# VHH binders against Isopentenyl phosphate kinase (IPK), part 4

Target 1, 332 residues: Isopentenyl phosphate kinase (IPK), of Arabidopsis thaliana (Mouse-ear cress) (q8h1f7)
Amino acid sequence: MELNISESRSRSIRCIVKLGGAAITCKNELEKIHDENLEVVACQLRQAMLEGSAPSKVIGMDWSKRPGSSEISCDVDDIGDQKSSEFSKFVVVHGAGSFGHFQASRSGVHKGGLEKPIVKAGFVATRISVTNLNLEIVRALAREGIPTIGMSPFSCGWSTSKRDVASADLATVAKTIDSGFVPVLHGDAVLDNILGCTILSGDVIIRHLADHLKPEYVVFLTDVLGVYDRPPSPSEPDAVLLKEIAVGEDGSWKVVNPLLEHTDKKVDYSVAAHDTTGGMETKISEAAMIAKLGVDVYIVKAATTHSQRALNGDLRDSVPEDWLGTIIRFSK

## First folded at step 3 (VHH)

Design p7 (from n11 with D102R; framework vhh_h_nbbcii10_fgla)
Fold by ESMFold2-Fast, scan of step 3:
Structure p7 (fold): chain B 332 residues (1-332), chain A 122 residues (1-122)
Amino acid sequence: as target 1 above (332 residues)
Amino acid sequence: QVQLVESGGGLVQPGGSLRLSCAASGFTFSYRSTYALGWFRQAPGQGLEAVAAISGSGGRTYYADSVKGRFTISRDNSKNTLYLQMNSLRAEDTAVYYCAARWYEGLSYDYWGQGTLVTVSS
């Protein structure tokens, strides 16, 4: 049996990563990208994808990096003789952040009623906003040498029924990955079999992709270190970062680091994964649905040493002593 | 039942101040930055305008150019309440103000209040 390098590269998906909207958009401005943070994120993604590759093998992925150039170029003199590097398979999903369209909510797109002119207008306006963001994210990642392909869910066979995924063209996602590209999906306005239309969130997309593609791990890049036991603030310095959470076969979860039951006499956080009521518990429950599939979930602050470790998959083998983030994984 | 209830509206003189509050019930405000909370307004004969927004952590804020430097958005997750401090009010700030919340990161706000009227007139 001859080993096929192309088949080896397409064998498994290493990571599905979410670029949290708040991590990639600006603090004080509607529909403005956080360029500095996005550049660091793009650099970290590239490094994670090329982890374990020989230095000489990265040239093919550097086609966008030239002295004095910030743009993508298909120059035959620069690229023609280079081979693409072997790299780990990634899927990127990004949030809307400040690109979320307020008019869409007010017009009722998320509740349906596509026969109403105001809802139809809101659907169009929403899609213009999020597809613009998607193009800019694709462009930023491509400038770092990542061969990204934007895949807007509405245009790629995604639909819902009562807001749950009813269809998705995962064959095209798989084909894109197998062809040596990185798909970039995003939250979108989609058609709904019962409501007429609704909003498909990036978190729902990731859950659906994880269930069908079974990545080795999932990373959520956020603007906070991880999940806390209460809202972190200067006035509440005793807020505890939940570093490790174990998920059972029924989807229930429990904090295992730190052990809250004997520290400060706090109640441990244990809820069923199907109970999606309220802030922190809702996010953990969603992550737990992925973890119960045997897929590790890492929630971490973007553009930090901790996000690089998570993206590299370093947390699969051991947790560093200085770890600041949240790990959610299946425990039998 | 999930509800957002605005309060603090009323009649004020030009140059005056008002603080609007939005109390949430039936759900907990996210302390995660992927959740968004915001204020919108609709003046007579005008379309809906986004006024201010704040992330789940409180670390990110947005302001419309028309209110930048005059309005301040803030949140108190322990009280499950969103605020809009409105200073140096002008006649053109007269509108119905709506509170909106996004539980998960997404493209739309899932929950809206019924609105509170702010009238700036002598």
Scores: ipSAE 0.000, ipTM 0.196, lowest interface PAE 15.3, mean pLDDT 75

Design p8 (from n11 with E105D G106S; framework vhh_h_nbbcii10_fgla)
Fold by ESMFold2-Fast, scan of step 3:
Structure p8 (fold): chain B 332 residues (1-332), chain A 122 residues (1-122)
Amino acid sequence: as target 1 above (332 residues)
Amino acid sequence: QVQLVESGGGLVQPGGSLRLSCAASGFTFSYRSTYALGWFRQAPGQGLEAVAAISGSGGRTYYADSVKGRFTISRDNSKNTLYLQMNSLRAEDTAVYYCAADWYDSLSYDYWGQGTLVTVSS
């Protein structure tokens, strides 16, 4: 069941952030978390959520399935001396990364056909993998002092019809935020009214959440600096990072920084909202759909000074001269 | 249309070498820098096993313990091709080898090749 978020909830959300799968998992090892990078990401998220507060000692959580460990740890000797930290309202969505992909993808879950034994097995395997990742991300953020609640889409009312979102329990997401928690959603295998089943990507989840929750900005944490005018390559080092993109009311977009790409050779970066080809053009088009709602979108490399600026919302007013990332925003 | 096509398989004696290639069409490896690229194999009567993987940047590699030190994974983005150099081949390396590409931020972008047979006979 889809519940409309009324206008009374507008601007109640500061940020929806995507933890790109490639940024939080080890690309080269199946179902392995990139612990070092995830720790930096968790620290940056906490810093952004505390909105200019000096780092304070907080209660950490260390919940383990190992015998003898389920206790909440404290960074201070006396919890009574510490007031509750107030966090900005964030929603976290993470990608699957090295979880759920290699073996489950051969099952064809994204194409449907749940009556086929291989597809049903792949659906189960995919969900086990991505829910395991979700639990580990929730735990990592909680250990950093962020009050995270995992919300797996299949189990939280999300379904599709011919791959478009048909239902989502947004009221529970809103209630979780209003109760002082940070929801953590993820790309998932879901039931589809026409295909039987499909894959619901984190990007689709973010767009749907942004349309209904109207965050002040959206951040995509990736493993690349941002969007380039063409694929970057060591043998073709003249690929240009697109630092700022303006989106019109019709959803079309154009590059505004760098403003003049080539004086001798004209390069046209404008594209209609109907371009549904895959890859980076698809990412720009999806981000443009969010931007036309009046929501700034930042695409940045995780665990950098640029990702911290984006998460803090520092880019809403001005773009630093040393900026390395992609800003996508509504034109005026 | 995205397609991965393996080549380079065949019959080889124990101790021999083969180089498998995986040619991509419909997309480029550098365009999808977040793609994890890898090799999997399925021996007769066995399940699918991960053999080797390489990051989108090419800076990190993974190898199964059974092949570590003998196999080398590499990529050439200019040729849009993934390679698996297989040295010191053993009878237990006999399998159908599959090339795979995953766009980590979406399970819908997972792609697999048709497979190429490698037979190591004594």
Scores: ipSAE 0.007, ipTM 0.247, lowest interface PAE 9.3, mean pLDDT 74

Design p9 (from n11 with S33K; framework vhh_h_nbbcii10_fgla)
Fold by ESMFold2-Fast, scan of step 3:
Structure p9 (fold): chain B 332 residues (1-332), chain A 122 residues (1-122)
Amino acid sequence: as target 1 above (332 residues)
Amino acid sequence: QVQLVESGGGLVQPGGSLRLSCAASGFTFSYRKTYALGWFRQAPGQGLEAVAAISGSGGRTYYADSVKGRFTISRDNSKNTLYLQMNSLRAEDTAVYYCAADWYEGLSYDYWGQGTLVTVSS
């Protein structure tokens, strides 16, 4: 492994984006990609990466948009001497959605026990499923002109100890970014020093990457508008979208928009990040850990006007009046 | 201490109905923490098969082709319980049924029950 990586301003990461599994796979179909949503997501991501340059500028991988081209291929005469425009550095991480978990065995890969035939078979089946999804995501993004490189965690030096990251080849991630590419990582089955094996989730990957790469902001693309105070449902009382959450120096968080009122309860949610146990609270706590690093976190519905704003970094300076999403940031 | 406990299995005649329940203890169901809850089955001499799954919000469901239109998966978060309503049962539905909870982004089912036997026979 070469150790002399140029330490330059061009290594500064603008965004780490999670493509939520529910947003990129079909809701009720086993191992089926949500092609319509993925196409829109790819278009929005390309637009965000080319912020500050004309949409007609190309990175050199937009073969699907060439006259008469239906496949991803390289022709140096067609690509020519394209002048590189300054473009934003992105890392993509995607969830598994309907791909990985339908391969799960009773013993579960997440619990370990590679000596058990069911666990070993489940590990292999899980990795085949999630690497197939990764290849399809990489292909879809590449067709939009994004120079994506798939980086499967198991094969790229990632391992855990009791499910926490024990190792990760971040030098190769950094070199990939410095070379003008967009790394695409994903939730994966990995070796674990204590359990033998486990599942490494995309959320854990993003937190680890954010801690070490210090992006300007993080975006979670989901299948809901953002974080609600309770699960949204057409048949239930209207759930309230939590539009803005402030994180304190001690890791505690509070909802600042909207101000929530209950006659019998507290008006606002104010909880230490590590004290949460519910789903909504757990997602806020995970995001709050990133926000404490000085990194804004945006949780938004994929393929909407709001996801484009989040990906562009438009929320860093001001919140639009018509905002529908969740912003989590450090209180200043 | 986390447990999933299945109940409601038993002997039923072809064309009959059963409702399976899966009670969770040691953790709570929520749409943000649990990506999917599901039912799996293993028939004698066969491998484990996914039967049905439901998202954390309850808005998304999956059914195996062999059970579509006959089985209905549902959840009651207030009771911390997952259900499988099985109608128009056939001899080929005979299996041990397991419930499972997915905690990690759809990559694995984190918690599994011990299973409940369903026998469809005269």
Scores: ipSAE 0.000, ipTM 0.220, lowest interface PAE 12.9, mean pLDDT 74

Design q13 (from q4 with L102T Y104S; framework vhh_7qbe_3)
Fold by ESMFold2-Fast, scan of step 3:
Structure q13 (fold): chain B 332 residues (1-332), chain A 117 residues (1-117)
Amino acid sequence: as target 1 above (332 residues)
Amino acid sequence: QLQLVESGGGLVQAGGSLRLSCTASGFTSYMGWFRQGPGKEREFVASISGSGGYTYYADSVKGRFTISRDNAKNTLYLQMNSLKSEDTAVYYCARDYWGSKTESDYWGKGTRVTVSS
């Protein structure tokens, strides 16, 4: 670790949410956005940030539906001197999905070796891809009237050492939040003090942000209902959704719903061929470390009633009987 | 320029069915149904994505109501089955502000549904 600045913690952040790459992109197609899911995610985020209320007019900046006028736009004559709506303090982090992982995997960026021409070229290609995705995510959220600011990690002071965060400009993240904006970070290619370069995953970013910003809860939006004991598929119909997991002081965890005979076991999960971050395993390990901090973690399928409940923070006090997702909490 | 016109409301006996329609001018990504019963706040009922691939329902109507859309006709539908007296309300078509309790400038005029005991 090479962090030289002590973090000042005194601000309450409501939520840090991850938009899983597989949930917002077509995972097996290069640079293809899952438009339907992204539209629902944007809508649900706005509702959660406003705690179930929204202005009578939506302020958005959707110029992406050219040619002609956007259906969602800012009408300056109607806004005038109106007070801005208060948004709950959220931070958004999104995965690379089909945008970054393919380029990184092909070139070996995740292994380091920046002195190699193919790795250096792959670093550039990976960053072009993930920054393009970030701009599209920022645009989609802005179309729903969320005051988003894209914060690309390589350009915002983030670096690693043996893949662990070595530096990050959290002061600018905090200033952005304090100014009434929603920061949008993403998995990126970054410089590494030992490897030369590597991939900084969205899951690692969220762990670092949670440790320093102490949100009330963290939400992981995925393309599956939650954490399973086996990868769910038509050929594995007996895969069990793990609905509640308790985490101890030492970071160990056990399944408490459903109650299983093995309460502290590794779950099996699949990783896409081009995914260099470890997929669900990385998310699970980061979720447990966050829960150890006393922060509730919810892993849930994007664009469902369950994701809306998680984003609203409705799971902090009670769990609905029809809940289909994974809750990870610190055990007393 | 979005104009919303609801239709299909009326009087129906408990256990009956009713189909509501909402015609919209211009494209809108997400559309939803909200309702306001006597002496109650306006509440979410159901919403549907622009493609029709994603649907959301309030717990009170899940399994009984079905939301759908016909983009060629610019029409949103709400099929209401197994109606209960507590479903009595004015039903509104709106651009989807999922979970919103506030009124929008893009709300329709509403269509009244009365379920007799």
Scores: ipSAE 0.000, ipTM 0.136, lowest interface PAE 17.4, mean pLDDT 75

Design q15 (from q4 with S100R Y104S; framework vhh_7qbe_3)
Fold by ESMFold2-Fast, scan of step 3:
Structure q15 (fold): chain B 332 residues (1-332), chain A 117 residues (1-117)
Amino acid sequence: as target 1 above (332 residues)
Amino acid sequence: QLQLVESGGGLVQAGGSLRLSCTASGFTSYMGWFRQGPGKEREFVASISGSGGYTYYADSVKGRFTISRDNAKNTLYLQMNSLKSEDTAVYYCARDYWGRKLESDYWGKGTRVTVSS
């Protein structure tokens, strides 16, 4: 409940956006950024952040207009004549993709045991990998004129207990936003009070941020159009894109577009072996936890017209007839 | 926020029924039941999605066991019918949370079920 809507809007966060690891890194190539896709994502983020601003205004750091330069630098000739605009408040969280995930999995960091040399080495290797990715994402967004600040969870007060968030410095996140910056967090290796260490995923970070900061909406940028009833593949060509899902007060959910005959479908565990169907169900259930807070959740393919609509918040008022993505929202 | 408390176990005759309950502080999306019989590895029994819309069962319990949840009460249930001596085990409630699968580190202390033949 907002008692003063004008004051709440001036201080509210518009969006928390996840840059899915698969959307920003190259599949099957260790530690390789998908440069072309990331450039489009950065451009779409800037457009969304400037939604409703005067067309001639810039965020004040528009290195994209600097001819012949590949470096980001503070230069009066590049910045001095630019005027800053008040942009919509965003938080960016990115996944590890081909960075970090491989190292963490091989060393068992997610299971703990920090006293073991292999786990301690894996923790260090994982953090080097994901912090390198974070720097490159921050650089790409800054190059597009977004005033990004990298905030690595391990170094910013995030810790877990039995893999649940036990601590997080959200005050510094809020101060960073209020100072006119865009925080960029990421999936990280963190200390755990019981296990010694674990992996803190971008999805866990986003849920925790959404619960405390209560954005107007959350966007997951992925490498697929949205959530399907089963993974789309040549062997499963009839996979159905779930375009709209309604979440109730108790956290229950149902697919409302397309209209399915059995929205409470019972699935045999043997058929869903290795989380093929379970992965879809888990993603919806996780998004439903955010939706029940009154926060719309959009899951959409990065670098498309659909991701631009989602980032702009256009889906809060109406759903286009040509929509290809997944909307998860609370229904009263 | 990580406490799981199982209850409802006991002694029953073959063909009988029991209802197990698990109350969770910090109730999460995916919840499930595992069991460990004497001299055996822990095995999956059943799981349920956050909405209750999807349920999964081990082949050995299909048609006999029903998993359900009451999100308003933060409680997970396992209704066990037509119990067999092979169902004798300690039953564990397990949780999952955002981005993680069901894992032993999220289990409760368990409740013992003994089926006499």
Scores: ipSAE 0.000, ipTM 0.118, lowest interface PAE 20.3, mean pLDDT 76

Design y10 (from y5 with T98A F107Y; framework vhh_7aqx_2)
Fold by ESMFold2-Fast, scan of step 3:
Structure y10 (fold): chain B 332 residues (1-332), chain A 120 residues (1-120)
Amino acid sequence: as target 1 above (332 residues)
Amino acid sequence: QVQLQESGGGLVQAGGSLRLSCTTSGFTFSDYAFSWFRQAPGEEREFVGAITSGGSSTDYADSVKGRFTISRDNAKNTFYLQMNSLKTEDTAVYYCAAGYWDSRYEYDYWGQGTQVTVSS
């Protein structure tokens, strides 16, 4: 349900951040969290929520002031008299990474067909995997003193129709934010009115949230510096990081930094008949749809100086000369 | 620039074995997870097996579990599908795929496919 959409659209949301699955899970092991990277990401998120021009900040559950255990608990001896102030409003969405991707791919959940036993089994297995990841992300952020509430899309009113968002309980998301909490959503298996079921990706969730909540900026935390003109590799040392992309009123985009001499005719995003899914062009297109709303998009490597700058909103007015990341902005 | 090229397909008798290879170029091989898919005539493309970027975790479709093994060789920028105890139902075009972005079901690159035919 999207009741109170007008109220949600008038809110001053600072940032919607995606924790890229590859940045928060181990590439080397199925269903394993990248604990070291997630800890740094959680620290940077807390710092970003405390920074800004607002005179007061909500500390939330300041677990950093707890004596002893890092376990999540409601213990008056640990929490009782913690100071609180209003904080910058953030929404977190995380990818699945090695959680759920294999389960969903092998069962065909994305294509639908709940009447098929393999698809129904895959739907259940996918949801168990991604909800387990969500719980661990919520726990990690909470340990850093961020008052996180897990909001799994399937159980929170999200559904699709031919893969487009058909419903979403944005009223509950807005009320969660207004109550001083940080909602944490994630890519999920959801019901689809035409296909029966599909996968609702974190990127689609973020675009839908951005359209309705209108954040000041959006950050994608990835495991690479940003978007390249071709995948970076030792065999292709000339791969160029696309530092700034301008999006026009018609949704078209072009690279404005660096100036691609001899490649400004077109960036080679070759799509063969057999390559109908994924690719850098898809990532840019999704970010461009957000940028077209007048919302800056930053794609940056997690747990770096650049990701902290992006999360803080330091890139809104100017781009530092030493910037290593991708900025996507609307340009008239 | 980026290429995935399958090899090792062909005609084999039921009960036999084949090893498919996917040679890659134009990206940092060790950063990618790899999968095999197949498509039989008149059927939808289906998942066969996957291996994580570090090679320590693998997953398989139930129909091939115990018969097929996926592996990777980072030094050769190549990954493999060892197919044992082949059945006529394994007849399909086999595709290799590489995933870089964490968006679900988004594979950045696909091979052109290699035909595997299993005769009775």
Scores: ipSAE 0.000, ipTM 0.267, lowest interface PAE 11.4, mean pLDDT 76

Design y12 (from y5 with T98R; framework vhh_7aqx_2)
Fold by ESMFold2-Fast, scan of step 3:
Structure y12 (fold): chain B 332 residues (1-332), chain A 120 residues (1-120)
Amino acid sequence: as target 1 above (332 residues)
Amino acid sequence: QVQLQESGGGLVQAGGSLRLSCTTSGFTFSDYAFSWFRQAPGEEREFVGAITSGGSSTDYADSVKGRFTISRDNAKNTFYLQMNSLKTEDTAVYYCARGYWDSRYEFDYWGQGTQVTVSS
């Protein structure tokens, strides 16, 4: 039996990308999207998904009436001439940024207790905020010609038990991808079998998706160039960007680029980032959990030349000399 | 080098007040939002309060709303947590942070923490 190329492609995921909340939301105002940055991110995602294809005209897919607009944009004549299935298979997960996390924290949603009126109210308020953000991210990507489908975890079969993923409807995610769409998931408030409810973070979603879908690579789009050996400062250029890190089978990791003295370390996969004072090791250990699956991880600043390289998968073949980002990969 | 350093912690009696400071250096302070978190032994870190980069918006955990106030002084590269009507349940290590707490890959820095103990 011969597998055709299109059938083989339908069974593999190229990339799972996180749109970091700080990269896509405005730092000057709570619950405001950074429209300029999101537009650049959407453009770069489209280019990455069209890898190897000639440049094509952007035909927007958001036909909805927007606040302050009197008409619905409908470009059906241009869309009818477009080729389908020219996009590489991507899954998008976005962070909350300034959306939902304050509502969840104030009400104690992450601690559980749906029988408490404040927790039930906070659950609803959190979901209103994060689903509103999800709709706007879906719209921004659709305006750039990406066939996005919003998939809110609560409504798509995701639940937890003591905050660990207990269920997830991955069959619907796979069917959405196989139908030529790009799923867009997000951090959400979900039911928990023991606590009643909790917060399911985008980072937990990405790890679960990576474990089951096994993409060729994972990209974290952030508001920093990558992981540093110490906090970066414009007035003190002594902080070193860790450009490449190798993770061993025993959980050890070391910085490969630049070659630094005393950089060999054991990775603690059990340490949550928020259980420490924000150490470099916790960021690396979380990415290393994905890398140990045989999946390359790239941590890069959104809307830069380096994020385009990471999204394109250019780092799989070789690392450019002028690279500014962090690559974490399994050394086997 | 970027630094966030808490100060102002200590022992205080229930009903009293305490002001925590987070002094920062090594970055453009006015460009960032800031948050306070706390952690009691054996418990998870919990959100306390946040202030946007413009200082125009603040948010608080329900357990501290009306008692705690977050503020910032861009000229001093410092932000504060004014804690009034302190309760024994407020006993925790308090951490200052830059940015959002639910992401490990976004631009986020934490201080080393300062102990606040509220005696009965």
Scores: ipSAE 0.000, ipTM 0.300, lowest interface PAE 10.6, mean pLDDT 78

Design y6 (from y5 with D102E; framework vhh_7aqx_2)
Fold by ESMFold2-Fast, scan of step 3:
Structure y6 (fold): chain B 332 residues (1-332), chain A 120 residues (1-120)
Amino acid sequence: as target 1 above (332 residues)
Amino acid sequence: QVQLQESGGGLVQAGGSLRLSCTTSGFTFSDYAFSWFRQAPGEEREFVGAITSGGSSTDYADSVKGRFTISRDNAKNTFYLQMNSLKTEDTAVYYCATGYWESRYEFDYWGQGTQVTVSS
């Protein structure tokens, strides 16, 4: 089935945000949500969506979080006689974190082979885990008054071929946005035209959405401040946070803040080329592919003042002196 | 300097045993969960086993369950993979890692890898 990609591209979308798995789940425990962090993230998302809104602007779910209430309400007294309202258009994608990871890896879902009982069982178990996480994320955002709609990729027309996106129902995503909702997608197990099945990561979803929906910016909420020149550690302060990276017309990139040591000429045009650990080159290259579309990419630690600035789009015009995060953007 | 370093890999005959070690430094070892992954040429990185920060819970890939055992020694900042009844299919580069999931935009620490070759 042909997807309405041209219609999707006509939309004025502000932000596609990834809720990193490690930021929203407890990485030290299997399948446990980081409730405190998720609550702060939900609050910051609502603030960003309402940025620049006049006091007279209303969204249909503006009953938000009330002391002593954990309920999602459709009561007339809470919603009232609502008129069409506007707010910043966002798409949310979340990672799996500790959800689904072991089931997918143990069963070989990522390698394919649905005719094998172990792979088919693992596919089902993986999807139960990640859809359960999706429902909890949707619920947490809805409690903050965000009109979220969960959109599980397998059930929404997403499939792959040799792990590259082969289909996606972008028309339904676009209609959901146009109707005043916030779609919430996630890393999922999907059918693959060559392998039979595989894992579709949140990072692949975001790249595909950015290419077709052309948001003003993309935000990755992580459990670290940003991209480092080596794996970060609280006990080892010599790891350098890469605050600004420029991407050229040819897809090449360079670090522009901080200014790097020039004793090794090769370090200047690929910091990642000399790092055989951490996969930093891959992380920057994936973000650079989004940036060369003219879409700013911000990689920041969730639930900080820096993540709020990124979500608000405050980094599009200028960078604060106290900035702690990674900005990747296109330059001439 | 944060580092994870594997050791104990090598060549072994089918049916034999190897013990891999991952020695860590530069962070508070007891705060982290640890995993072993492996990657054969031309294949994706596959989960092998994991141990929680408290050491009270372990998880294994079905292909290695009953043959491999993961353990940790917090006093030595080291965790281990005991591999028994090795098969030719176990031939891979073995990686140690902090945490449970690798994300392109989230930093978990990884070792350099150690080669395990099982000959028939």
Scores: ipSAE 0.006, ipTM 0.289, lowest interface PAE 10.2, mean pLDDT 75

